# Miniprotein binders against q53ft3: the designs that were tried, part 204

Target 1, 195 residues: q53ft3
Amino acid sequence: MFGCLVAGRLVQTAAQQVAEDKFVFDLPDYESINHVVVFMLGTIPFPEGMGGSVYFSYPDSNGMPVWQLLGFVTNGKPSAIFKISGLKSGEGSQHPFGAMNIVRTPSVAQIGISVELLDSMAQQTPVGNAAVSSVDSFTQFTQKMLDNFYNFASSFAVSQAQMTPSPSEMFIPANVVLKWYENFQRRLAQNPLFW
Below, E stands for the ipSAE of ESMFold2; O stands for the ipSAE of OpenDDE; V2 stands for 0.75 times the mean of E and O plus 0.25 times the DockQ between their complexes.

## First folded at step 22 (miniprotein)

Design Tb22 (at its last look DockQ between E and O 0.01; V2 from the best seeds 0.00; counts 0 for: pae O 10.8 > 1.5, placed apart)
Fold by OpenDDE base, look of step 22:
Structure Tb22 (fold): chain B 195 residues (1-195), chain A 107 residues (1-107)
Amino acid sequence: as target 1 above (195 residues)
Amino acid sequence: SPESYKKAIEYAEEAKEYAEKARKYAEEIAREAIKNNDPESYEEALELFREAAKMYERAAWHFEWAARYYDWGDKEYALLYFEFAERVMKKAEELFEEAKELYEKLK
C-alpha cells in the first residue's frame, strides 16, 4: 500500500504491517538522511473519509524511541516529502504505535504510517520543522533521487553484443531512460512542484 | 479557490478570537464555581470551553499552514490543511455552543 524513498537509497515498497491499520519502514543510518518521501503505491486507495498519519521515530540517548508526527498522506495527496534532519533533538509526541519493544540498533529509525479517519487526522498537529519549506531543498532532494536512479539503471546498461538471451526478461532501451531523465529535469527546473 | 486561501489568514485570526472568547468563558465559569463553592456543577461546561479553545487554536494553526503551503505552491497540502481547519472549526463551534447551553442552565 505504501512506499518510502530516501535520496541515494533504493525505494522501499514492502512495509512491515504491525497492525491492520499500521505500517512501518526501517531507515538504517538515519543520521545521514535529510528528507524522506512517503507515497501510496496506487494499488489500494484509502477508504472514503480516511488517510494516513505519517510518524518518524528515532532512538534517544537511552535507546528509547522518540516519535514525532511528520504529516499526512491522503488519496488527494498520495505523496509527501518530510525533512527529518532537524528532528533528532525534538521532544516526543503521542503516537498510535505503542511500546514496540524493537531492540533497535542506535542507527536505525522508523517511518510509521497509521491509517486513520480524516476527522481524527484533523485534530493532530504535525511538527512544523518537518515541512519542506524550501523549493531549493526540494529540488536538491529530487535531483539526488533522480541521479541515483539514473546511475543505478545505467550501471546495468549493456550493448547488444553483451546481451545474454533471456526470453523471460523484458529490456528497456537506455535512451528511453535518458529521455525520461532529461524531460524530468527540464520539468523540475521549470516548476519544482510540477508533480 | 485562490480567494479562499487568501482568506485563510483572516480565518486564522477569527479562530484565534473565538479561542480567546472560549478562554474568557472558562475563566468566568471557574470564578463562578469558586464563588458558589460548587466546582462539580460547573466542571463539564468549564472543560468544554477549554476544549473548544484548543480546537479553535488548532483550526487557526491549520489555516495558517494552508496559507503557507499555498504560498509555496503546494496546492494539495494547502487544500488538505484548509479542509482540516474547517472540520476543526465545526467541532470547536459545536463544543462552544454545548458549553454555552450548559452554562446558561447553571445561571
Scores: ipSAE 0.559, ipTM 0.804, lowest interface PAE 0.9, mean pLDDT 86
Fold by ESMFold2, look of step 22:
Structure Tb22 (fold): chain B 195 residues (1-195), chain A 107 residues (1-107)
Amino acid sequence: as target 1 above (195 residues)
Amino acid sequence: SPESYKKAIEYAEEAKEYAEKARKYAEEIAREAIKNNDPESYEEALELFREAAKMYERAAWHFEWAARYYDWGDKEYALLYFEFAERVMKKAEELFEEAKELYEKLK
């Protein structure tokens, strides 16, 4: 349902589903990461009235996770870029991931996505230093890349009723990511500002 | 748009005004509780005004971020934060009016 991207790394599209409404991506070597991108794959929208709260966790000096709320993704904002470079010494916030046994080695952080009611999400206050301006050239590039991917992938979505065993889920053909990458590379090489 | 930015800022300022108003009611109630040596009778109204003030501040925070995202040209996040601010504002207004009703009954 979600993807996670760090510049210079392979996109992750296979989240660990640690509960019915909770998804996690591992971020190895998190100390070298300045930004993370979270986006919807376009296969399964949030149910009406729901969205996703996006959290970042890193291990403290004792190996215990410290979780911080970065922000949100919704059907109306299906992709977002978060700055994490300043969060590696912050205090933890209230979070819904407590009983999921997600403790990792000292060099691995996590991105958690909790599917929640919009009314519940609205009462949460993200860490302000995770916000990224869309005017910044890097942010604009990354956001446009994600918008391009989302629109492309969504045009190939199929219902799970056409596949077994989860008929309420939507799927995309496995090769859509490769097709998108090839088209994106070609267009970028011809016009670095085509987006 | 410039109109959307201006509207978000205006709503943020309105939310801050109501937060201050709620805090002033809470201060008044705290003084009355002491004056009458009866904190139990005033406790519910006092807590509702304090909670309303916190919710108004949260709404203001969201409206200000909506304005920032409008200024940055991120319409999707601007709309998201504006909607969240409206949801919180509605809850704050409900708490505020409930607190006022309770306080008036004590007078």
Scores: ipSAE 0.558, ipTM 0.812, lowest interface PAE 1.8, mean pLDDT 79
ESMFold2 (binder alone), look of step 22: mean pLDDT 87; pTM 0.857
ESMFold2, look of step 23: ipSAE 0.497; ipTM 0.785
ESMFold2 (binder alone), look of step 23: mean pLDDT 87; pTM 0.860
OpenDDE base, look of step 23: ipSAE 0.000; ipTM 0.224

Design Tb3 (at its last look DockQ between E and O 0.50; V2 from the best seeds 0.00; counts 0 for: pae O 3.6 > 1.5)
Fold by ESMFold2, look of step 22:
Structure Tb3 (fold): chain B 195 residues (1-195), chain A 107 residues (1-107)
Amino acid sequence: as target 1 above (195 residues)
Amino acid sequence: SPESYKKAIEYAEEAKEYAEKARKYAEEIAREAIKNNDPESYEEALELFREAAEMYERAAWHFEWAARYYDWGDKEYALLYMEFAERVMRKAEELFEEAKELYEKLK
């Protein structure tokens, strides 16, 4: 029902369902992560009147999980970016997750999503330092995504001398990809929200 | 938009004023409980006013974050926080009115 994306990593689409209404993603090497994207896959919407509260967990010095409310996803806002770099030693808060998601290593954190009534979600207040400015975070995240796309696409580049004929498949010259990449970078630098 | 930002801030300030009003009722009830040496009779109304104040403060918090998201250009998240603020405002108003009814019966 949910996906979890960290820049430079494969998207996770197979959350561990730890209860009927609770889902968890593992984040190995979480200390190297500054931002995480949580989103709905689009296959199963929230039931009417419900949404998802998104939590982050890391072990403190006592080894007990410390969960912090990052924010929300709903049918009307199906994806959100959260900053987690400032949360690695933050305060614990009241949360719906129990000890069932105990972190077994100090470098593995968790993202938890709890499906709840909108009226219940509204009574919660997320940690303010998880909020991400669209202008600042979008520029940085989009640049990393764009670099990743360019490197990925370029890894399939072939010269005409080494092409294998494939009449049922369309090909795009690498110069088109390069021009798109350069134009997109320029436009993003001028207006991060041009899209 | 700048207009949406200003509206969210105005609503946050209104919610804070209602939170203060609810706290003033709680202070009045606490003084009456002490004056009459009868804290048990006032306990329910006192707790409801305190809960209403807390809910009004959470509504203000949501309105302020809606304003920040409007300022950042995230209209969809701003609207989510506006909706959540209004849900909390409705709950706060219910608690406040229930508390007022109980308090009037004690007079």
Scores: ipSAE 0.541, ipTM 0.819, lowest interface PAE 1.9, mean pLDDT 79
Fold by OpenDDE base, look of step 22:
Structure Tb3 (fold): chain B 195 residues (1-195), chain A 107 residues (1-107)
Amino acid sequence: as target 1 above (195 residues)
Amino acid sequence: SPESYKKAIEYAEEAKEYAEKARKYAEEIAREAIKNNDPESYEEALELFREAAEMYERAAWHFEWAARYYDWGDKEYALLYMEFAERVMRKAEELFEEAKELYEKLK
């Protein structure tokens, strides 16, 4: 249902489902991460009237998780970019993930997504410094993200002769992905804020 | 757009004004409760006005963030925050009207 991207790292498409409505991505070596992209895979939409609250957690000096609300993803806004570099010393906020008895490695942070009612999401307040405010940094990250996605997708490219028949799976031609990539890059170059 | 930005800011200001109005009612009710030595009868109305005020402040916050995202050129996220603000405004209004009805019955 969800993907997570960090510039310069492999895309994560397999979240750990910790509850029916809660998903978690691990972020190793989180101290080197400035931005994270959370996105819907497009396979399963949110139910009507629901969206996702996106949280960041990092271990404190005692190894206890500190959770912060970054923002939201919805069917209307299926992807978001968050700046997490400035959050690594922030105060914890309320979160729906409870006391996860996960023995955490000190260098591993988490992105948590909670599927919630839009009305409930509306009552929550994200941390103020999680939004990407710099156009230049945003553009650079977006470019790296696009490259990462393209490289990832291309790594799974197979010829028709190499395809295994799977009636349950949908296939997208590689040229469609390439056209999307080229169009997106062109729009980004013309106006980094085209959306 | 500049127009959307301006509109969001205007709505934020309006929400803050409603929050202040709710706070003033809460203060008035608190005074009446003390005057009549009957805090129990006024507690529900007082709580609802306080909650309404909090909701209006939250709506204002969402409108301000919507404006910020408009300024940053992220229209989709700006619209999301506008929607959140509108939802919270509706809840605040419901709470405010309920509180007002309760308070009027006490007069």
Scores: ipSAE 0.040, ipTM 0.454, lowest interface PAE 3.6, mean pLDDT 81
ESMFold2 (binder alone), look of step 22: mean pLDDT 87; pTM 0.852

Design Tb4 (at its last look DockQ between E and O 0.01; V2 from the best seeds 0.00; counts 0 for: pae O 8.4 > 1.5, placed apart)
Fold by ESMFold2, look of step 22:
Structure Tb4 (fold): chain B 195 residues (1-195), chain A 107 residues (1-107)
Amino acid sequence: as target 1 above (195 residues)
Amino acid sequence: SPESYKKAIEYAEEAKEYAEKARKYAEEIAREAIKNNDPESYEEALELFREAAEMYERAAWHFEWAARYYEWGDKEYALLYFEFAERVMKKAEELFEEAKELYEKLK
């Protein structure tokens, strides 16, 4: 029903459904993430009168979850970009020898989506520092995402002469990826709000 | 968008004015409850006025964010917050009028 996108990473389209009305995406190595995009896949709309409250959760230094309301998605606003870099400032206390005494495993944060009545969602107030300006922040995020996508896809490019035919394997020609990248950049330069 | 921004700011200011009005009623009721040494008779109306004030403040918060999104050019998100503010404003008005009816019965 939902997707989750972080610049430099593959899009996630298979949320873990942890309750009838609650969906979760894991974000490994969350300290390196500055923005997250949450969007509806378009296959299953919210029921009439309902929408989705979007939360960010990270463990504090003691491993206890800290949840913050980022904002909303609805049938009328099916995608949103949230800034999470400022939210990690409340991770809890750091001790002076943590990195020196223990090999730290990657921390995993979560994006949670709770399907709720619009009237209930309206009564909640998201954290203000998660809001982003679409004029500046979306353009920056989109450019970083496009650069990363193109670089990643290009690392797998092969010439037709180098291909080994495999009927069960799908390939994307590199020139298609390049054309998509160039077209998207042109559209952003002409209208950063074309979406 | 300048017109949409202006309208959202005006509605935020209106919601704050209603929040203050609801708070003034709550203060008046609290004083009457103490004067009459009868807090049980006034409790429901007092609570409804306090709840109305809180809802008006939440509406104002949403109207202010609608204005910010209008200014940023995110029209869809601006409309979402504006509509949310209107839902909360309607709920606040219902609580306020219910509280007034109860208070009039106490007079």
Scores: ipSAE 0.480, ipTM 0.788, lowest interface PAE 2.2, mean pLDDT 77
Fold by OpenDDE base, look of step 22:
Parts: C-alpha cells; sequence; structure tokens
Structure Tb4 (fold): chain B 195 residues (1-195), chain A 107 residues (1-107)
C-alpha cells in the first residue's frame, strides 16, 4: 500500500504491517537523512473517509523512541515530502504505535503510517517544520531522487553485445530511461509541483 | 564481499523460516488459550511470538536490501542494512526464546 523514499537510497515498497491499520518502514543511518517521501503505491486506496497519518520515530539519548507526527497522505494527496533532519532534537508527540519492541540502536529511525479517519486527522497538528513547503528544498530532493534512480538503472545497463538471451526477462532500452529522465527534469524545472 | 552477499541471502531465508516458526507457535498458543479458556495466562507468550515473527520478517527484509545494495555496488549501504538486519535478527531471537520459555512454563 505504501512506499518510502529517501534521497540517495533505494525506494522501499514493502512496509512492515504491524497492525491492520499500521505500517512501518525502518530507516538505518537516519542521521544522514534530510528528507523522506511517503507515497501510496496506487494498488490499494484508502477506504472512504480515511487517510494516513505519517509519523517519524527516532531513539533519544536513552534509546527510547521519540515519535513525531510529520503529516498526512490521502487518496487526494497520495504522496508527501517531509524534512526530518531538523526533528532529531524535537519533543515527542502522541502516536498510535504504542510500545513497539524496537531495536534500540542510535542510528535507526522509523516511518510509521497509521490509517485513520480523515476527520480525526484534521484535528491533529503535525510538527511545524516537517512539511516541505519550500520549492527549493523540494526541487533539491527531487533532483537527488532522480539522480539516484538514473544511477541505479544505469548500473544495470548492458550493450547488446553483452546481453545474454533470457526469454523470461523483459528489457527496457536505456534511451527510454534517459528520455524519461530528461523529460522529468524539464517538467521539474518548469513546475516543481507538477506531480 | 561476495561472502557477505551470500550470507545476507542465506540469513534472509533463515529469518523467514523463523518467522514462520514463530507464527506457528502463536497459532498453537492461541488455540491452547481458547481450549483452556484462559487467554490471560497465554497472552504474554502469544504476544512475544507475534513480535518475534514480525522482527524476523523485518530482519529478512533488511538482509534482502543489503543484498540489493551490494548488487548495485554500494557496499556502504549494503553494510548498513546488513548490520541492522543482524541486530534485528538478534532481537527476534531473544523474543523467540523468551516466548518459548514462557510457553513451556504453561505446559
Amino acid sequence: as target 1 above (195 residues)
Amino acid sequence: SPESYKKAIEYAEEAKEYAEKARKYAEEIAREAIKNNDPESYEEALELFREAAEMYERAAWHFEWAARYYEWGDKEYALLYFEFAERVMKKAEELFEEAKELYEKLK
């Protein structure tokens, strides 16, 4: 149902379902993370009248998790970008994840998504600096994401001479990926919020 | 290293097997709780096995990601995910053993 993307890292599309209505992504080396994108995969929509509250947790100096509400995703807004770099010294907030048995490692954070009623979500206040409001920050993050994807895809590129016939595999020409990248860059430059 | 890559794949498979084992114990305990009409006595063991199963699945996931990063040639992130997976695996093992001890006391 959900994906999580960190710039410079591979996209995560397999959230751990910890409850019927709760999903978690683990983020190793969270201190190096500035922004996180949470998005719906498009396979399963939220039920009518429901959305997702997105939380960030990090271990405090004692190794105890500190949870903060970042914001929301909905069927109408299926993706959101959050700045988490400035939250690492914030105060904890109420969260629905209870006392999860989290591995107490100073370098690991979590993104939690709780499926909740839209009306209930409207009453919650995210931490003020979590939502990426600046176009510049968004553009920078998106650029890093694009570069990561392009680098990843390109790392698997082979020439026709290097290809081993595999009837079970589908191949995408590298020029298609490049064209997509160039078109995306152009659209991003014109309107950073085009998507 | 190639050895660490192989190890990551093997550990992912092992973790999935242990997750299944933990789920089977949880199912057994749930049945016993119903049979004996004593859910309270079995609750802690049941919860620990469920948590162990979840932690094993998480470990498996991170081992798989370690392998992916290794294949991509990013050994730094491969190591990060591998080390994290090992810690998660260790925690899962602790939970699993604790759950077993509690369950054995109920027999």
Scores: ipSAE 0.013, ipTM 0.282, lowest interface PAE 8.4, mean pLDDT 79
ESMFold2 (binder alone), look of step 22: mean pLDDT 87; pTM 0.855

Design Tb5 (at its last look DockQ between E and O 0.01; V2 from the best seeds 0.00; counts 0 for: pae O 11.6 > 1.5, placed apart)
Fold by ESMFold2, look of step 22:
Structure Tb5 (fold): chain B 195 residues (1-195), chain A 107 residues (1-107)
Amino acid sequence: as target 1 above (195 residues)
Amino acid sequence: SPESYKKAIEYAEEAKEYAEKARKYAEEIAREAIKNNDPESYEEALELFREAAEMYERAAWHFEWAARYYEWGDKEYALLYMEFAERVFKKAEELFEEAKELYEKLK
């Protein structure tokens, strides 16, 4: 019912359900991650009067897991972007995951989503350094997706001398892709929402 | 809108004012409990004022973030934080009024 997306990685849609109301995503290689998107899948809404509190946990080899409240998702705000690169190790507060036996993989961070009453969620205060402007996040993800496409397409470039005949295939000259890439980047810098 | 942003900021400032007011009542009650050597009679009112102050501070925090999300153009999150702030502010008001009622009975 939830998805988790990190720029430049495949989306995760198969959360570990650790309780009826609790879901966990593993984030391997977490030190390379700056932002994470948490969102609701398809047509599975929260029950009436409920929503999701979103937590982050650094791996900790020396003690009990420490979970930090990043923020919320609800039926009225079904997706949110959180900054995790600025979170302090070892900080934490009261959280609903402490009473569960969650399997921990060393050196892997986790995103936890707890389905809770809106009244309970309202009494919580997320860590402020996880908040992200939607415009900055949109531009960042757009730039990374653009770079990914360009690098992928360029990896298949060959000269005409290297090509095998293929009359049933259509081809695009590599410089067309480069010109599109350069033009798109210029326009994105001028207006991040031009497209 | 600019009006929504300003309103959220004004509500945050009001919530902080009420938090300080609740803390002043808690301080007064704590001093009175010591002076009268009767901490048991004052404990419930004192605890409620302290809880009210904490809830007012959380409401202020939510109102401030609502204002930031208005400024960033994330109206969905701005409205969510406004709703959460209002829920917490209402809870704080209930605690504050209950605490005042208990304190008046101790006179």
Scores: ipSAE 0.505, ipTM 0.799, lowest interface PAE 2.1, mean pLDDT 80
Fold by OpenDDE base, look of step 22:
Structure Tb5 (fold): chain B 195 residues (1-195), chain A 107 residues (1-107)
Amino acid sequence: as target 1 above (195 residues)
Amino acid sequence: SPESYKKAIEYAEEAKEYAEKARKYAEEIAREAIKNNDPESYEEALELFREAAEMYERAAWHFEWAARYYEWGDKEYALLYMEFAERVFKKAEELFEEAKELYEKLK
């Protein structure tokens, strides 16, 4: 029913079903993760009037799980991006996963999806700044891309005076632009959520 | 590596020191040009040292941003800026050495 994607890692399509209405993905080495994408596989929709509450769980300093509501997925919004990097020091919230006796290795976090009534989901408040809107994500990506390009290209700029006598224009070698593009595309392919 | 990112600030400081050294050479050359009333002979070396200084400052900037992105957990961007910084630093070194060679020929 659900998939979980961490940039630079294999997509997870096999959630551990811990209850009839609860699914869990393990996230090894969670400290290196900035964003998580949770999405419906499209094979099984939510029942009418239901959606999924998405939770993040990480071990605290005592090894106890801290759960936080990230946001929601629904038939109408079958995927969402969540920023989890800033949550690793946050306070826990109420969650439906109970005391899962999962022997957690200190480096493994979890994404939990609870299938719930839409009306009940509407009463819940996600942790601040966890949900990344598509618009905000696009804006951030575009801005970082442009900044990256400008900073890279301008670092290789040479004055025309260095190339030929008397010009005041600055030049950037065309191969620099190509190298930027190749490197950027490679990184994007490896980690689509690196921004 | 994480160790490379921890050193990013150190590399930034080093780059700034080299920038200052390049500026000092530029100032010296400017003084010599005036003293000898021959600005044309010193202009190329002067320009190269100024450019070297600018490139070292840019390298420092990239190293600082690499450290910042690392602190933010954006390792991919941190690595990217480290690569930028290293390339720019190398170019600054090349300019600096060329400038130095030209200046030595004028002495």
Scores: ipSAE 0.000, ipTM 0.209, lowest interface PAE 11.6, mean pLDDT 80
ESMFold2 (binder alone), look of step 22: mean pLDDT 87; pTM 0.864

Design Tb6 (at its last look DockQ between E and O 0.01; V2 from the best seeds 0.00; counts 0 for: pae O 9.6 > 1.5, placed apart)
Fold by OpenDDE base, look of step 22:
Structure Tb6 (fold): chain B 195 residues (1-195), chain A 107 residues (1-107)
Amino acid sequence: as target 1 above (195 residues)
Amino acid sequence: SPESYKKAIEYAEEAKEYAEKARKYAEEIAREAIKNNDPESYEEALELFREAAEMYERAAWHFEWAARYYDWGDKEYALLYFEFAERVMKKAEELFEEAKELYEKLK
């Protein structure tokens, strides 16, 4: 149902479902992370009248998780970008994840998504600095994400001479990926919020 | 290294097997709790097996990602995910053993 993306890292599409209505992504080396994108995969929508509250957790000096509400995703807003770099010293907030048995490692954080009623979500207040307010920061993040994808895809590129016949495999020409990349960059430069 | 990649895949498979084992224990305990009409006595063991199963699945996931990063040629992130997976695996094992000990006391 959900994906999680960190710039410079592979996209995560396999959330750990810890409850019927709760999903978790683990983020190793979270201290190096500035932004996180949480998005719906588009396979399963939220039920009518429901959305997702997105939380960030990091271990404190004692290894105990500190949870903070980042924001929301909904059917109408199926993706969101959060700045988490400034949250790593913040105070904890109420969260629906209870006492989770997590590995107490100082370098691992979590993104939690709780499926909740939209009306309940409207009453919650995200941490103020989690929303990406800077167009420049957003552009930089998007560019890093784009570069990550392009580099990843390109790493698997082979010439026709190097191809092994595999009838079960479908291939996308590298030039298609390049054209997409160039088009995306152009659109991003024109309007960073085009999507 | 190629050996590390193989190890990651093997550990992912092992973790999935242990997750299934933990789930089977949880199912067994749940049945026993119902049979004996004593859910309270079995609750802790049941919960620990469920948590162990979750942690094993999580470990498996991270081992798989370690392998993916390795294949991409990013050894730094491969190692990061691998080491994390090992820690998660260790925690899962601890939970699993604790759950077993508690369950054995109930027999």
Scores: ipSAE 0.007, ipTM 0.250, lowest interface PAE 9.6, mean pLDDT 79
Fold by ESMFold2, look of step 22:
Structure Tb6 (fold): chain B 195 residues (1-195), chain A 107 residues (1-107)
Amino acid sequence: as target 1 above (195 residues)
Amino acid sequence: SPESYKKAIEYAEEAKEYAEKARKYAEEIAREAIKNNDPESYEEALELFREAAEMYERAAWHFEWAARYYDWGDKEYALLYFEFAERVMKKAEELFEEAKELYEKLK
């Protein structure tokens, strides 16, 4: 239902569903991540009157998860870029002119998506420092690339009832992603600013 | 879009004014509860005014972000945040009016 993209990493499209209405993506080495893209794959829309609240979780200095609301995705806003570099507050011990390296276990952050009623989502206040301006050229390119993929792939969505006897699941034929990639590359070569 | 930005800012300021009004009612109710030594009679109205104030602040927050997204040219998020702000504003107004009715019964 959802995808998650971090710069320099492969797109994650296989969220762990931890409840009927909750999905998570693991983000190892979260200290190196500055932005995350969350988007709908286009196979399963939100039910009417619902949307997705997007959270970022990291372990605090005591190792306990801290969840922060980044923002939202909805059928009307199916993709968004969030800045998380300013959300990893922590304390380090600092010694002048040298510190011995302290060995610690790696920490894993998570992106969580909670499917909720729009009325419930409206009562939540996202952290403001996660917002990203769409006028940034990287943000504009990334958003248009995701919109293009969403529109293309969604036009090929099929229900599982049309393919196999598991009727609640939607599928996209594997070649749709390749066709999108080929079309996108061709259009970019013709006009690098087509987006 | 400049007019959409201005409208969102105007609504944000209106929401903040109502948040302040709700806080003033809560402060007055708290003082009356102490003066009359009867905190249980005032508890529900006090909590509703405090909740209304928080909801008005959330609405203002969303109106301000709608304005910011209008300014950035993100029409999809601008509309989403504006609609969310309107939903929260409506809830805040319902809480505020309910609190006022309860408070009037105590006088």
Scores: ipSAE 0.569, ipTM 0.806, lowest interface PAE 1.7, mean pLDDT 78
ESMFold2 (binder alone), look of step 22: mean pLDDT 87; pTM 0.858

